VHH binders against WD repeat-containing protein DWA2 (DWA2). Designs and how they scored, part 26

Target 1, 350 residues: WD repeat-containing protein DWA2 (DWA2), of Arabidopsis thaliana (Mouse-ear cress) (q6npn9)
Amino acid sequence: MQGGSSGIGYGLKYQARCISDVKADRDHTSFLTGTLSLKEENEVHLLRLSSGGSELLCEGLFSHPNEIWDLASSPFDQRIFSTVFSTGDSYGAAIWQIPEPYGQSNSSTLECVASLDAHVGKINCVLWCPSGNSDKLISMDEQNLVFWSLDSSKKSAEVLSKESAGMRHSLSGGAWNPHDVNSVAATSESSIQFWDLRTMKKNNSIERAHVRNVDYNLKREHILVSADDESGIHLWDLRKTKFPVQELPGHTHWTWAVRCNPEYEELILSVGTDSAVNLWFASASSEHKTSESPVEASRQRVNPLLNSYTDYEDSVYGLAWSSREPWIFASLSYDGRVVIESVKPFLPRR
Below, E stands for the ipSAE of ESMFold2; O stands for the ipSAE of OpenDDE; V2 stands for 0.75 times the mean of E and O plus 0.25 times the DockQ between their complexes.

## First folded at step 14 (VHH; framework vhh_7qbe_3)

Design K4 (from Z6 with S99N; at its last look DockQ between E and O 0.74; V2 from the best seeds 0.00; counts 0 for: pae E 4.5 > 2)
Fold by ESMFold2, look of step 14:
Structure K4 (fold): chain B 350 residues (1-350), chain A 115 residues (1-115)
Amino acid sequence: as target 1 above (350 residues)
Amino acid sequence: QLQLVESGGGLVQAGGSLRLSCTASGRTYDMGWFRQGPGKEREFVASISGSGGSTYYADSVKGRFTISRDNAKNTLYLQMNSLKSEDTAVYYCAAEGWNYGLDSWGKGTRVTVSS
C-alpha cells in the first residue's frame, strides 16, 4: 500500500457532515460545505482551490439558520444548491441562491428560492437530475419520493409527482442514474430500490440490509457501487443483480460514503467512521479478462487498495470528486476539517 | 425502531456529582444529551460522534460535564460534576438512528440540584 498523508486543508469553525463539488463552476475548482452546530447559527462556505493549486480559499461565507445535514450543488447553476436541515423535531429541505461568486457583491446573504414542502415525514436527501438540461429534483423522506421541477426565475418548485415506497422501507438516500434520467436508485434499511420516474414505480431491487450510500459509474453504464455498514463496498452489474460482481473491504468501521470518479472509471473513493479515506482500483467486468473462468474470477479476491489517507482526527463523512479536475477530491471530517488531495500519482499512464 | 433508556437521575446537593446513562436498543451514530428546565425550552448539553472521537459541550456545562460512550454496550454517559441549581432539569438522551439527525429520544431522567 502506498502512503500519502498531506493535502490542502481548510477548517470550518463548527462540526460538519456535508460537502459538494460545484459542478457548474467551469472557471474554478470549488466546493460548498455547511456546518452542523447545535449551539450556533450555521454557515455555508464556498471554497475555491487557488490558481496554483496550493491553497483552499473561502470565496463566500453565508448564514444558514439551521443545522445542515446534507448539501448538494446544482449541476446546472453554480449559484444554486440544496440543503437538508433540522426544523425543530423534524427535517426539511430548501433550495438556495448565493450572491454572484467571484465578483463584486455587497451582500453575503442567501436567498431562499424554494422550500420542498410536499413531505409530511423527515426529508433525508435531495438529488439533482445530472443530465437532460433541466432543473429537476428528487427529494425523499422515510416513505416517499417527490419529483420536482424547479424554476429559479420564478423562485418556485412544483411537484410533478409523488409516490410512496411503503411503510417498512425507511428510505435514506439515493443516486440519479446518469445514463437514464428516468431512473433513480433509492437506499433503504433493507434494500436498494430502482424507480422509474415516468411511472413512479419500483421496477427492481437489490435485497441487502443497511446500504448507507450508492453511486453510479459515469463510464460503465450498468455499474452501481454501494457502501454497507460493516459489509464494505460492493459493485453491482444492474443487468445481473443477484450477486455483486466485486467486493472491496471498505473500512475498519462503518463505510459511510462511496464515490465513483467522474472520468477514471476504475477509481472509487470511500470514507468511513474509522477516520480514513480509501482509494480503490476496481475493474469489474462481466466479460473474459484473461484466461480466467467467471467462477474463478468471482471466487478469487484481490485487494485493490491504491492508497489510504489517514491523517484525520474524527469520522470522515463528506466526500466529493471535482468534476472540473477529476483527479482532485475533497473530504470532510466531523470536526470541520476539509482536505483536498490529488490522485494523479495513481492515474493510468497517458 | 430505536429505543433509548436513561438512568442515573436523582436529587443531589449543589457541588455534588451524578452520572447519567443511556442504553440504546440498536445501532447508533451520533448521540447527545439535552435538558429541559422548569418553564424553559429544551436545550443542548453535550454531544459525541458515533466513533467517540469528538465531543462538544454547551458553554454552561463545559469543564463540569463529560460525555462519553461505550459502543460495545450501546451506552452513552454524562458525568456531571460541580452541579449548580440551574442544572435542575429533565435530561434527555438523543441519538441518530438509521436516518440522519438526532431524532430518537428517551423519556428523560430528572435531575434536581438542591441548595
Scores: ipSAE 0.251, ipTM 0.654, lowest interface PAE 4.5, mean pLDDT 84
Fold by OpenDDE, look of step 14:
Structure K4 (fold): chain B 350 residues (1-350), chain A 115 residues (1-115)
Amino acid sequence: as target 1 above (350 residues)
Amino acid sequence: QLQLVESGGGLVQAGGSLRLSCTASGRTYDMGWFRQGPGKEREFVASISGSGGSTYYADSVKGRFTISRDNAKNTLYLQMNSLKSEDTAVYYCAAEGWNYGLDSWGKGTRVTVSS
């Protein structure tokens, strides 16, 4: 049964890898996406789901210099977002502001609020403090973490602290702990590193090879989910980091990213180079119901895979839940296809 | 460190065909071919997404070259047809490994197209 893509589609002109929920937009379900064109001119698209939920509209189209490799919307201002982009010789990062008013004109230019120029190495991500009132952000290159304070009024970012993660591990990304504003997880080739921003020290680590992406559960304080390239998806209890609480098979090729649902603690999305989006049901409840009863052993191992969205023609790299409508997510395939989907049919019956 | 090894280069007559291969020592996402002719800068030839679902070509090679990959073999290919003297270059394989972008490079394989 070729489950016809019930999703709402939007096409970018160029290939793309990054999409972000506009968290600060409380009135609309909206997403930002950036292109990865080999050409000098790239674009940022502000996408908005129509009130009826039937269309995805481009609310704003903005020119952006060079290829956009990462994009993240600020949690405090719907007009402010960060990009990681190529500079030809290296990679840079900047904070941008959407002009007001903005239209659908291709001539709209982003205002650069701040450049994050503290990196010598290849910058790979910008993380915003999950606190909606915080103007703090973290950037990472292959070896370094930089902690920033953004002053939007002055259009400047100041380095608060900088620390090296060491030469042994190439950092690839991370996530800011939503339960502890002083804690950040950084992914490396061989581990997930947990950093204390107050001391700029690594306090702990999970030894796991090729963790590509991590995301914190927003409802469970000690739960972290990782996308581990070929090894799939792992659910971690940060109180017990020796072994994952749950292992999910991930994708038929490489698992690229994972996102925890902002409202439904058991729902996880993942994307990969198998051109699929997977919806998972994952329970952190270690209740080892040692139910000795053989009858309970026959409890049909509920397939943790709730649904697989496969109507993509290329690798899916971009993934974002809507914070406003947590049953909606956006996905982005490399070919520039954005798809909005609803997971309402799979929501746990309250 | 990701290693890329190109092969398949050689001497070919104009109008002829060659197939280049690039073997990666490990996991790769997006991959591509670049070339550098004598006295020229390195230029983009073709790229392919991690899944192989998307391919891109320079205008100069469009319709003549085909990029493909076998992920099971960690191998990238470039089928070059209707070769021209202008295609004479050292061809380099590039791959995205752990970090963003095509930042891993092979040593190159020389393609010479004779008139």
Scores: ipSAE 0.658, ipTM 0.843, lowest interface PAE 0.9, mean pLDDT 91
ESMFold2 (binder alone), look of step 14: mean pLDDT 85; pTM 0.870

Design K5 (from Z6 with D30E; at its last look DockQ between E and O 0.74; V2 from the best seeds 0.00; counts 0 for: pae E 3.7 > 2)
Fold by ESMFold2, look of step 14:
Structure K5 (fold): chain B 350 residues (1-350), chain A 115 residues (1-115)
Amino acid sequence: as target 1 above (350 residues)
Amino acid sequence: QLQLVESGGGLVQAGGSLRLSCTASGRTYEMGWFRQGPGKEREFVASISGSGGSTYYADSVKGRFTISRDNAKNTLYLQMNSLKSEDTAVYYCAAEGWSYGLDSWGKGTRVTVSS
């Protein structure tokens, strides 16, 4: 661990904003991250947590010609990932394949599997369909959603549908509903929009200013969590969206991202421009109610904040739980510092 | 829509100092300064992270220029010391607003460094 508290550190040599768990890696707890260098060629790092859990190892280092603003590993193939990139007037999104290792490999170059060439402006995110065997993706610019089918054999992506979100919304990102693959949430300056992919129409919205990020709960079918830059964190029951079912304070500066734990349904992480990662206990109404520990029940009663990780030198933008080891998360601060932490002290011992 | 207003430009003798300011109308994350000299492409000068914890400089200005910000006032600063004739340019404030990247721009403020 470098210079910090209890976490395991890894340093990128440039600024960075994005990190993704490699969900399809069945053998290791792994993450992908990428850099934002104005001066030099950018890099993608494949990181693996050591078998003893004491260090973070670089398993692959790949050149990327553009600043990487978003990155997502395919949930179905650990060698496949997307980047959203921009440098000057050059922008785009692409699907990449990590090369297979050989003895003394004389190539560490990423292979471009497809370019997502249907946008009129800078792309904000790429979302992978979370169900198995799906080759479907969503990409978003400020005005449009594009629904794609990826064809690995032809090394191409086909536009299935494209639709405008409206003139006043300035889309920023979203999340694919893991409980209904025909449903996506899109975030904007003024609302969370819910899209039906079968019709490519908005069929509901939650009006709130500056919703930066959303995530679906994988264990609570109808629960969505949202991060407002300055208004905190809100939990929504999508069956009844008039009012949130819970509000959490968020951060002392802007809340950038929020992530529901893939296994422990009451755990939520958030990151912000106050250089902190916050761990929350959220006991929203649900049919799937787990027995609560005295610690979590006590904090829920008076203070839902279970822990604040504050040993960072700049804003924290990147956040990913490990699907393989759901008590593990990675965070990434703007100065390029990746930190791995465990929330195991806050779990019941079993 | 994010608005950026620069101020503090002017005529300065070589070796002198000048401080530029840029006030933003709303939320900003990263901010930076760019400049465009006569007949040249616009070039990066300096940038600062949203929290102010990280700063970055072009090689041509390292050690002479200092970028800083006051988030309570939504204001970005550039302290320019030991000015050279090569620093003559229109200086632009840029900021990251809702859309990522330094895509919001001011109208610029002219700095002229005389021999």
Scores: ipSAE 0.459, ipTM 0.760, lowest interface PAE 2.5, mean pLDDT 86
Fold by OpenDDE, look of step 14:
Structure K5 (fold): chain B 350 residues (1-350), chain A 115 residues (1-115)
Amino acid sequence: as target 1 above (350 residues)
Amino acid sequence: QLQLVESGGGLVQAGGSLRLSCTASGRTYEMGWFRQGPGKEREFVASISGSGGSTYYADSVKGRFTISRDNAKNTLYLQMNSLKSEDTAVYYCAAEGWSYGLDSWGKGTRVTVSS
């Protein structure tokens, strides 16, 4: 069944890997995406879903220096976002502001609010504090975590603390714990590391090889989901970190990223280099009702895969749920294709 | 650390063909070929996405070279057709491993095109 892509598409001129929900936009379902062109000229696109939900429009097009490898919208200002970008010799990170007013037709220049210049190594991500009122952010390179305070009024960022994760583990990214503003998960080649930002110490870790990406469940305080390259998707109860509570097969190739739905705790999206987006139903309820009844054992192992979106022609690297419309998500394939999809048909019946 | 090993280079007459291979010691995402001719800077030749769904070429090799990959074998290929003297260079394989970007490099394989 060639499930015709019911999705709404938008095409970037260049390759791209990063897309972010504009969380602070309460009026519109909007996404930011950045290009990964080998050329010096790159672009940030502000995309807005039309009121009718039938079109994805470019609300703003902005010039950005060099290749954008990561992009994250601030939770407190719809005009503020961070990028990780190549500098030729290394990688940098900066905080940008969309100028006001900005028009659809005019390539406007982003205003640099702050440069995150505390890294010697290759920066891989910037994480914003999930609390909408916090001007705090974390940047990570391959070996270091830097905790920042952003002063938007002064257009400056100050280092609050910096710590090395050690040489043994190359960091690839992380997630800020939405349930504890003092806790961050960092992914490495061999583990998920849990850092306390107050002490800048690693308090705990999950030993797992090749965790590429992690995301916290927003509704379940102790639930973390990981994308583990070839080993698939793992659901973790942080109270019991020895084993995952659930294992999902992930993708037919490498699993790149995973995102928990902001409203529906059981819904998870994943993307990978198999050029697919997968929608999963995952239940953290360890209630393995050992129902002894052989009849209940025949309860049809509900395929945790609810849907697979395969209308992509390249690796899908970008993934974002809409915070405004939690049944909407955006995906981004390497070739610069953005697709907006609705998961309404798969929502749990209340 | 990701290791890349190129092979397939050699001497070829103008108009001839060569196929280069690059074997990676592990999983890679984006991969590419670069070359450095005598007295020249290293230049981009071709790149391929992790899935193999997208390929990109330098204008100088477009239509003549084909980049491909076999992910099951962790191998990158460059089919070079209609070779020219200007294609004489050491060809380098590059790959994206754990970190972003093409930051892993092979030692190179020499391609010499004789007029």
Scores: ipSAE 0.764, ipTM 0.890, lowest interface PAE 0.7, mean pLDDT 92
ESMFold2 (binder alone), look of step 14: mean pLDDT 87; pTM 0.888
ESMFold2, look of step 15: ipSAE 0.331; ipTM 0.692
ESMFold2 (binder alone), look of step 15: mean pLDDT 87; pTM 0.888
OpenDDE, look of step 15: ipSAE 0.521; ipTM 0.787
ESMFold2, look of step 16: ipSAE 0.324; ipTM 0.690
ESMFold2 (binder alone), look of step 16: mean pLDDT 87; pTM 0.887
OpenDDE, look of step 16: ipSAE 0.452; ipTM 0.773

Design K6 (from Z6 with T28I; at its last look DockQ between E and O 0.73; V2 from the best seeds 0.00; counts 0 for: pae E 5.9 > 2, unsure alone 64.9 < 65)
Fold by ESMFold2, look of step 14:
Structure K6 (fold): chain B 350 residues (1-350), chain A 115 residues (1-115)
Amino acid sequence: as target 1 above (350 residues)
Amino acid sequence: QLQLVESGGGLVQAGGSLRLSCTASGRIYDMGWFRQGPGKEREFVASISGSGGSTYYADSVKGRFTISRDNAKNTLYLQMNSLKSEDTAVYYCAAEGWSYGLDSWGKGTRVTVSS
């Protein structure tokens, strides 16, 4: 067995940055990933974990005209996904449809079903509303949030609202609150901003520089995790954001992404530019907290590292849990290696 | 705003060598070199990951050019050996800053390879 990683591998031939679980695939554990080749044409791969869980199969390979910097599968339709792309002379974000799989055209061509053409600059992310029948999207450039309504039948996207975050904030990404579809977290150079989509106003913020990535806990309504370039991972109780409730070391270089497990509330994965994937067990404290002071809780620091997967040749940028099989995750390193791992050995026993 | 400054270009005889440098004013992640020859579109030359762990090259330069970086100095290098007349171009440094994408660009440094 491998020392730190013994998963199922799949190789993209080109550099890659992004992978997404296909949450709308109720029949298979599937992932979408895309390439970031600077010298070759780019591709989107649809990957399916075999029934026995022994291999990762390419179910579709599609040309994409541009370098793919981010990619997200629609929670509504397993054939629908977004890409964020940028080259030296162009940028954009678009919604794509995978061709009908069998008995039809034998097409390797994606259909562009909408372009997100309301931005004045580079688009940094697209977020899908997590409601399951999501017709709603957020896209962000460095200065603006745009709220969209997608109509797949008309193959169009309509701007519902657009608002500036301010000239000096430089938005980079975010996450949609799964417990409140009207709430989005946006990361910027100076803060994590929390936006109310009904008013398009910032409700509050966490003043913290260089937050690269955030994710909401699907099982703990008020818990957000953040990854800082240099200072690791922080857990926040959104009811009181003055101090993090827990700090984790993250990675020995930049922590690039964090992902809360969709079913096991204590499990957090992180990836980084130190070529590692780290599995964390977040400490639990009594939700009542009747016997501990907030100051002592804010000073407590634990390192509950359950495992470190280190069998990678370069930075790990992509990370996705499987919603269908929540003990399964996919990781993606810059050299195009997709690795599927099971965390069953580390699952909490209650 | 991330600023990139290239240097090291010049006139060189075919078969010779040059070393290009690109110094950044701030934090940089993934980086690359591109070039634009007379009357041609800008094309990819080489790229290197944020940590320096992976490098990639256009087929036309593979084996002759070497990309590297010094993260302590925020500096990217391109060692160009066995230069050919076809390598004549303005060479641009590009980098990923805070926002996604290789979208911060230098003004370029000219390399002229004479036969």
Scores: ipSAE 0.116, ipTM 0.599, lowest interface PAE 5.9, mean pLDDT 83
Fold by OpenDDE, look of step 14:
Structure K6 (fold): chain B 350 residues (1-350), chain A 115 residues (1-115)
Amino acid sequence: as target 1 above (350 residues)
Amino acid sequence: QLQLVESGGGLVQAGGSLRLSCTASGRIYDMGWFRQGPGKEREFVASISGSGGSTYYADSVKGRFTISRDNAKNTLYLQMNSLKSEDTAVYYCAAEGWSYGLDSWGKGTRVTVSS
């Protein structure tokens, strides 16, 4: 069944890998995306879903000086976002502000609010504190975590603390714990590391090879989901970290990213280099009711895969749920294709 | 540290062909070729996605060069056909390692196209 892509598309001129929900926009379903052009000036696109939900419009187009490898919208200001970018010789990270007013037709210049210049190594991500009132952020390179305080009024960022994760583990990314503002998960080649920001120490770790990406469940305090490259998707109970509570097959190639739905705790999206977006139903409830009844054993192992979106022509690297409309998500394929989809048909019947 | 080793460069006549190889010492994702000609800046030549499903080319080499990869061998290839004098350059292999970005580079292999 060639499920015709019911999705709304938007095309970037250049390749891209990163897309972010504009969480602070309470009036519109909006996304930010950045290009990864090796030849030309790069761009940040502010995309807005039309009121009717039928079109994805470019609300703003902004020039960005370098290849954008990571992009994250701030949770407290819809005009503020971070980028990780290549400088040719190295990698940098900066906080940007969308100028006001900004028009659809005029390539406006982003205002640099702050440069995160504490890294010598290759920066891989910037994480914003999930608490909407916090001007705190974390940046990571391959070996180091830096904890920052952003002062938007002064247009400066100050290092609060810095710590090395050690040479044994190359960090690739992470997630800020939405249930504990003092906790961050960092992914490495061999583990998920849990850091306490108060002490800047690693308190715990999950030993798992090639965890590419992690995301916290927003409704379940102890649930973390990981995209584990070739091994698929794993749900973790952080109270029991020796084994995952659930394993999903992920993608037919590399599972690149995973995102938990902000409202529906059982819904997970994943993307991969198989050019697909997968929607999963995952239940963290360990209540394996060993119902001894043979009849219940025939409960049809509900295929945890609810839907697969395969109308992509390239690897899908970017993924974001809308916080405003939790049944909407945006995906980004490497070729610069943005697709907005609705998962309404798959929502659990309340 | 991820090591990239290029090979296959050499002297070739205009209109000729060469095949470059780049072998990686570890797991790699997206890969590409760059080149730097005499007195020129390093420029993009071609890239290939991790899966090998997507390829991109500079306009200057489109239709003449083919990028491919063998993931089982951790090897990147560049088939160069219909070579021109303008293609004379040191060709560099770039690869994305564990962290995002093309931060791993080979030492380069020299390609000289003689008119």
Scores: ipSAE 0.362, ipTM 0.723, lowest interface PAE 2.2, mean pLDDT 90
ESMFold2 (binder alone), look of step 14: mean pLDDT 81; pTM 0.827

## First folded at step 15 (VHH; framework vhh_7qbe_3)

Design L1 (from K5 with S47W; at its last look DockQ between E and O 0.62; V2 from the best seeds 0.00; counts 0 for: pae E 3.6 > 2)
Fold by OpenDDE, look of step 15:
Structure L1 (fold): chain B 350 residues (1-350), chain A 115 residues (1-115)
Amino acid sequence: as target 1 above (350 residues)
Amino acid sequence: QLQLVESGGGLVQAGGSLRLSCTASGRTYEMGWFRQGPGKEREFVAWISGSGGSTYYADSVKGRFTISRDNAKNTLYLQMNSLKSEDTAVYYCAAEGWSYGLDSWGKGTRVTVSS
């Protein structure tokens, strides 16, 4: 049964890797995406789901000077977002503001609010504080974490603190703990590192090779999910980090990213270079009902894979849940295809 | 550290064909070929996505060159047809590994197209 792609599509002109929910937009389900063109002219697209949910419309098209490797919308202002981009010789990061009104026709120019010019190495991500101090952000390069304070009025960012993670481990990204504004998880080639921003020290780590991406469960304080390139998806209880609570097979090739649903704690999305999006049901409840019979325990193992979206022609790198409509997600394949899907049929029956 | 090793270069007559290979020591995402001719700057030749679903070519080689990959073998290929004297260069393999971007490069293989 070739399940006809019920998804709503949008095509970028160029290849792309990054997409972000516009969390601060409470009126619309909207996403930001950036192109990764080898050419000098790149674009940021503001996409909005139509009121009827039947179309994905470009609300704004903006020129960006360089290829975009990472993009994150600020949680406090729908017009503010960050990009990580190549500079030819290196990588940079900047905070941008979308001008008003949103120009539909001609590529409007983004206003640069601040440049994050504290890195010598290759910047790989910018993380926004999920709650509390909305003006705080973290940037990471291969070896360093930088903690920033953004002053939008002054169009500047100030370094609050900087620390090296050491030369032995190349940092690739991270996530800000939504339950503790003083905690950040950083991914490296060999571990997930947990950093205290107050002390700028690593307090703990999970030893795991090739963790590409991590995301915190928003409803469960101690649950972290990781996407591991070849080993799949792992759920971690941060109180017991020796072993994962659950292992999911991930993708048939490399698992690139994982996202926890903002409302439904059991729903997880993942993407990979197998050109697929997977929807998972993951339960952190260790209540292994010791069903006495190993046979019964095996039968009740509900396939954690709820659905697989495979109507992509290239690697899927971008993934974002809608914070406004938690049953909607956006995916982005490398060829510049954006797809909006609904997971309503798979929602837990309250 | 990711190692890339090119092979398949050599001397070929104009109008001839060559197939280049690049073997990676590990997994790679996007990969590409670049070339540097005598007295010229390194230039883009072709690019392929991690899945192989997308390919990109320089205008100068479009229709003549084909980039492909075998992920099971960690190998990148460049089929070069209808070779011209202007295609004479050292061809370099580049790959994205753990870090973003093309941070890994091969040592190159020399292609010489005679008139």
Scores: ipSAE 0.691, ipTM 0.857, lowest interface PAE 0.9, mean pLDDT 91
Fold by ESMFold2, look of step 15:
Structure L1 (fold): chain B 350 residues (1-350), chain A 115 residues (1-115)
Amino acid sequence: as target 1 above (350 residues)
Amino acid sequence: QLQLVESGGGLVQAGGSLRLSCTASGRTYEMGWFRQGPGKEREFVAWISGSGGSTYYADSVKGRFTISRDNAKNTLYLQMNSLKSEDTAVYYCAAEGWSYGLDSWGKGTRVTVSS
């Protein structure tokens, strides 16, 4: 646990794979993370960055009955989050509520609000509608998308629709388009698929091998970033998807996740199984700003890698920017180490 | 559908050594070994990161067993030294494949340690 440029650390007791920004927390920069313990019982930790930004504090520690493979905080309620989990031969996804007031003990019981039980195969992800006034969710297994309506007060989740993506695609995850709440990108071994939730039909795809992860740019309506082809990172203009508009070098092993910065549209983070976090600068072409001088247009950055964070003992799987403080990100390596870093030294200073 | 095939099990005297192998039919991230003794629950033995850089061991085998992997051959290994009668079990290879979750398991290879 160090402050400033050396990062701020926090240790989970067990292996871990997931961390989420608590976007609905308007008072603190907070994160939720969960364990993938090989033991029977697992934990969810609610972490808060201290005043002055010098340490991570555990504000809540909650028991979870299963190994947690993915976790996402609700954009509308800081006490609500989803987990994707497994143990033995069983699997599932559920919606949980943190009791209020929380943080009175080191362990407390979560309330299960709903189980997402319309799947006959292993669930790979849960996506929350990003509008903030929506109670809508998508869950995916390898072949199916299920669209849900959640009522936390009544402790229920209702299937609105369910559709097959086809037997050959092996869906792995996706992202909800923040610029069009009716559009979801789904990732697979062979493509990125774009789904219209009003019809539950695929209306476009990008053919690309081993697409692990995608994220939409919050400031550039048509820009999507992908982690694909094992270690590659590509930027796509969704208006013309035949070829990527930019390629970033990625990682020396597999790129696991990519995240666009919610405020600084040129900043992208990636994490990988090479035990690194990479910060990228991805600028538009010189034609993007026609009023600039020819000299300024020619000074586009040649090396897109702004920094590489390599002080990790294991693969880095978890990655989240803070929406509240967009120069802050959290990373999580498999050995359970959470690290908070600031990218302020790398921001454009114009 | 990821397939895992274990080999290398057999009968060995206490204090002896065996090397187990597990070949995967495709891409894997994390991999590990588990074992199940007679009438017992399946228990963790050893785990290795996707890149092979980090290893984890159950307390009962630490210092005696070594896990490794060769990603070019899609193969996982377990070197078992100083074997004890308590190590008698069916040993299972497990892996994370394309989808999330520890969902791919071999059928196991039997290890019997004579006291």
Scores: ipSAE 0.316, ipTM 0.660, lowest interface PAE 3.6, mean pLDDT 85
ESMFold2 (binder alone), look of step 15: mean pLDDT 84; pTM 0.861

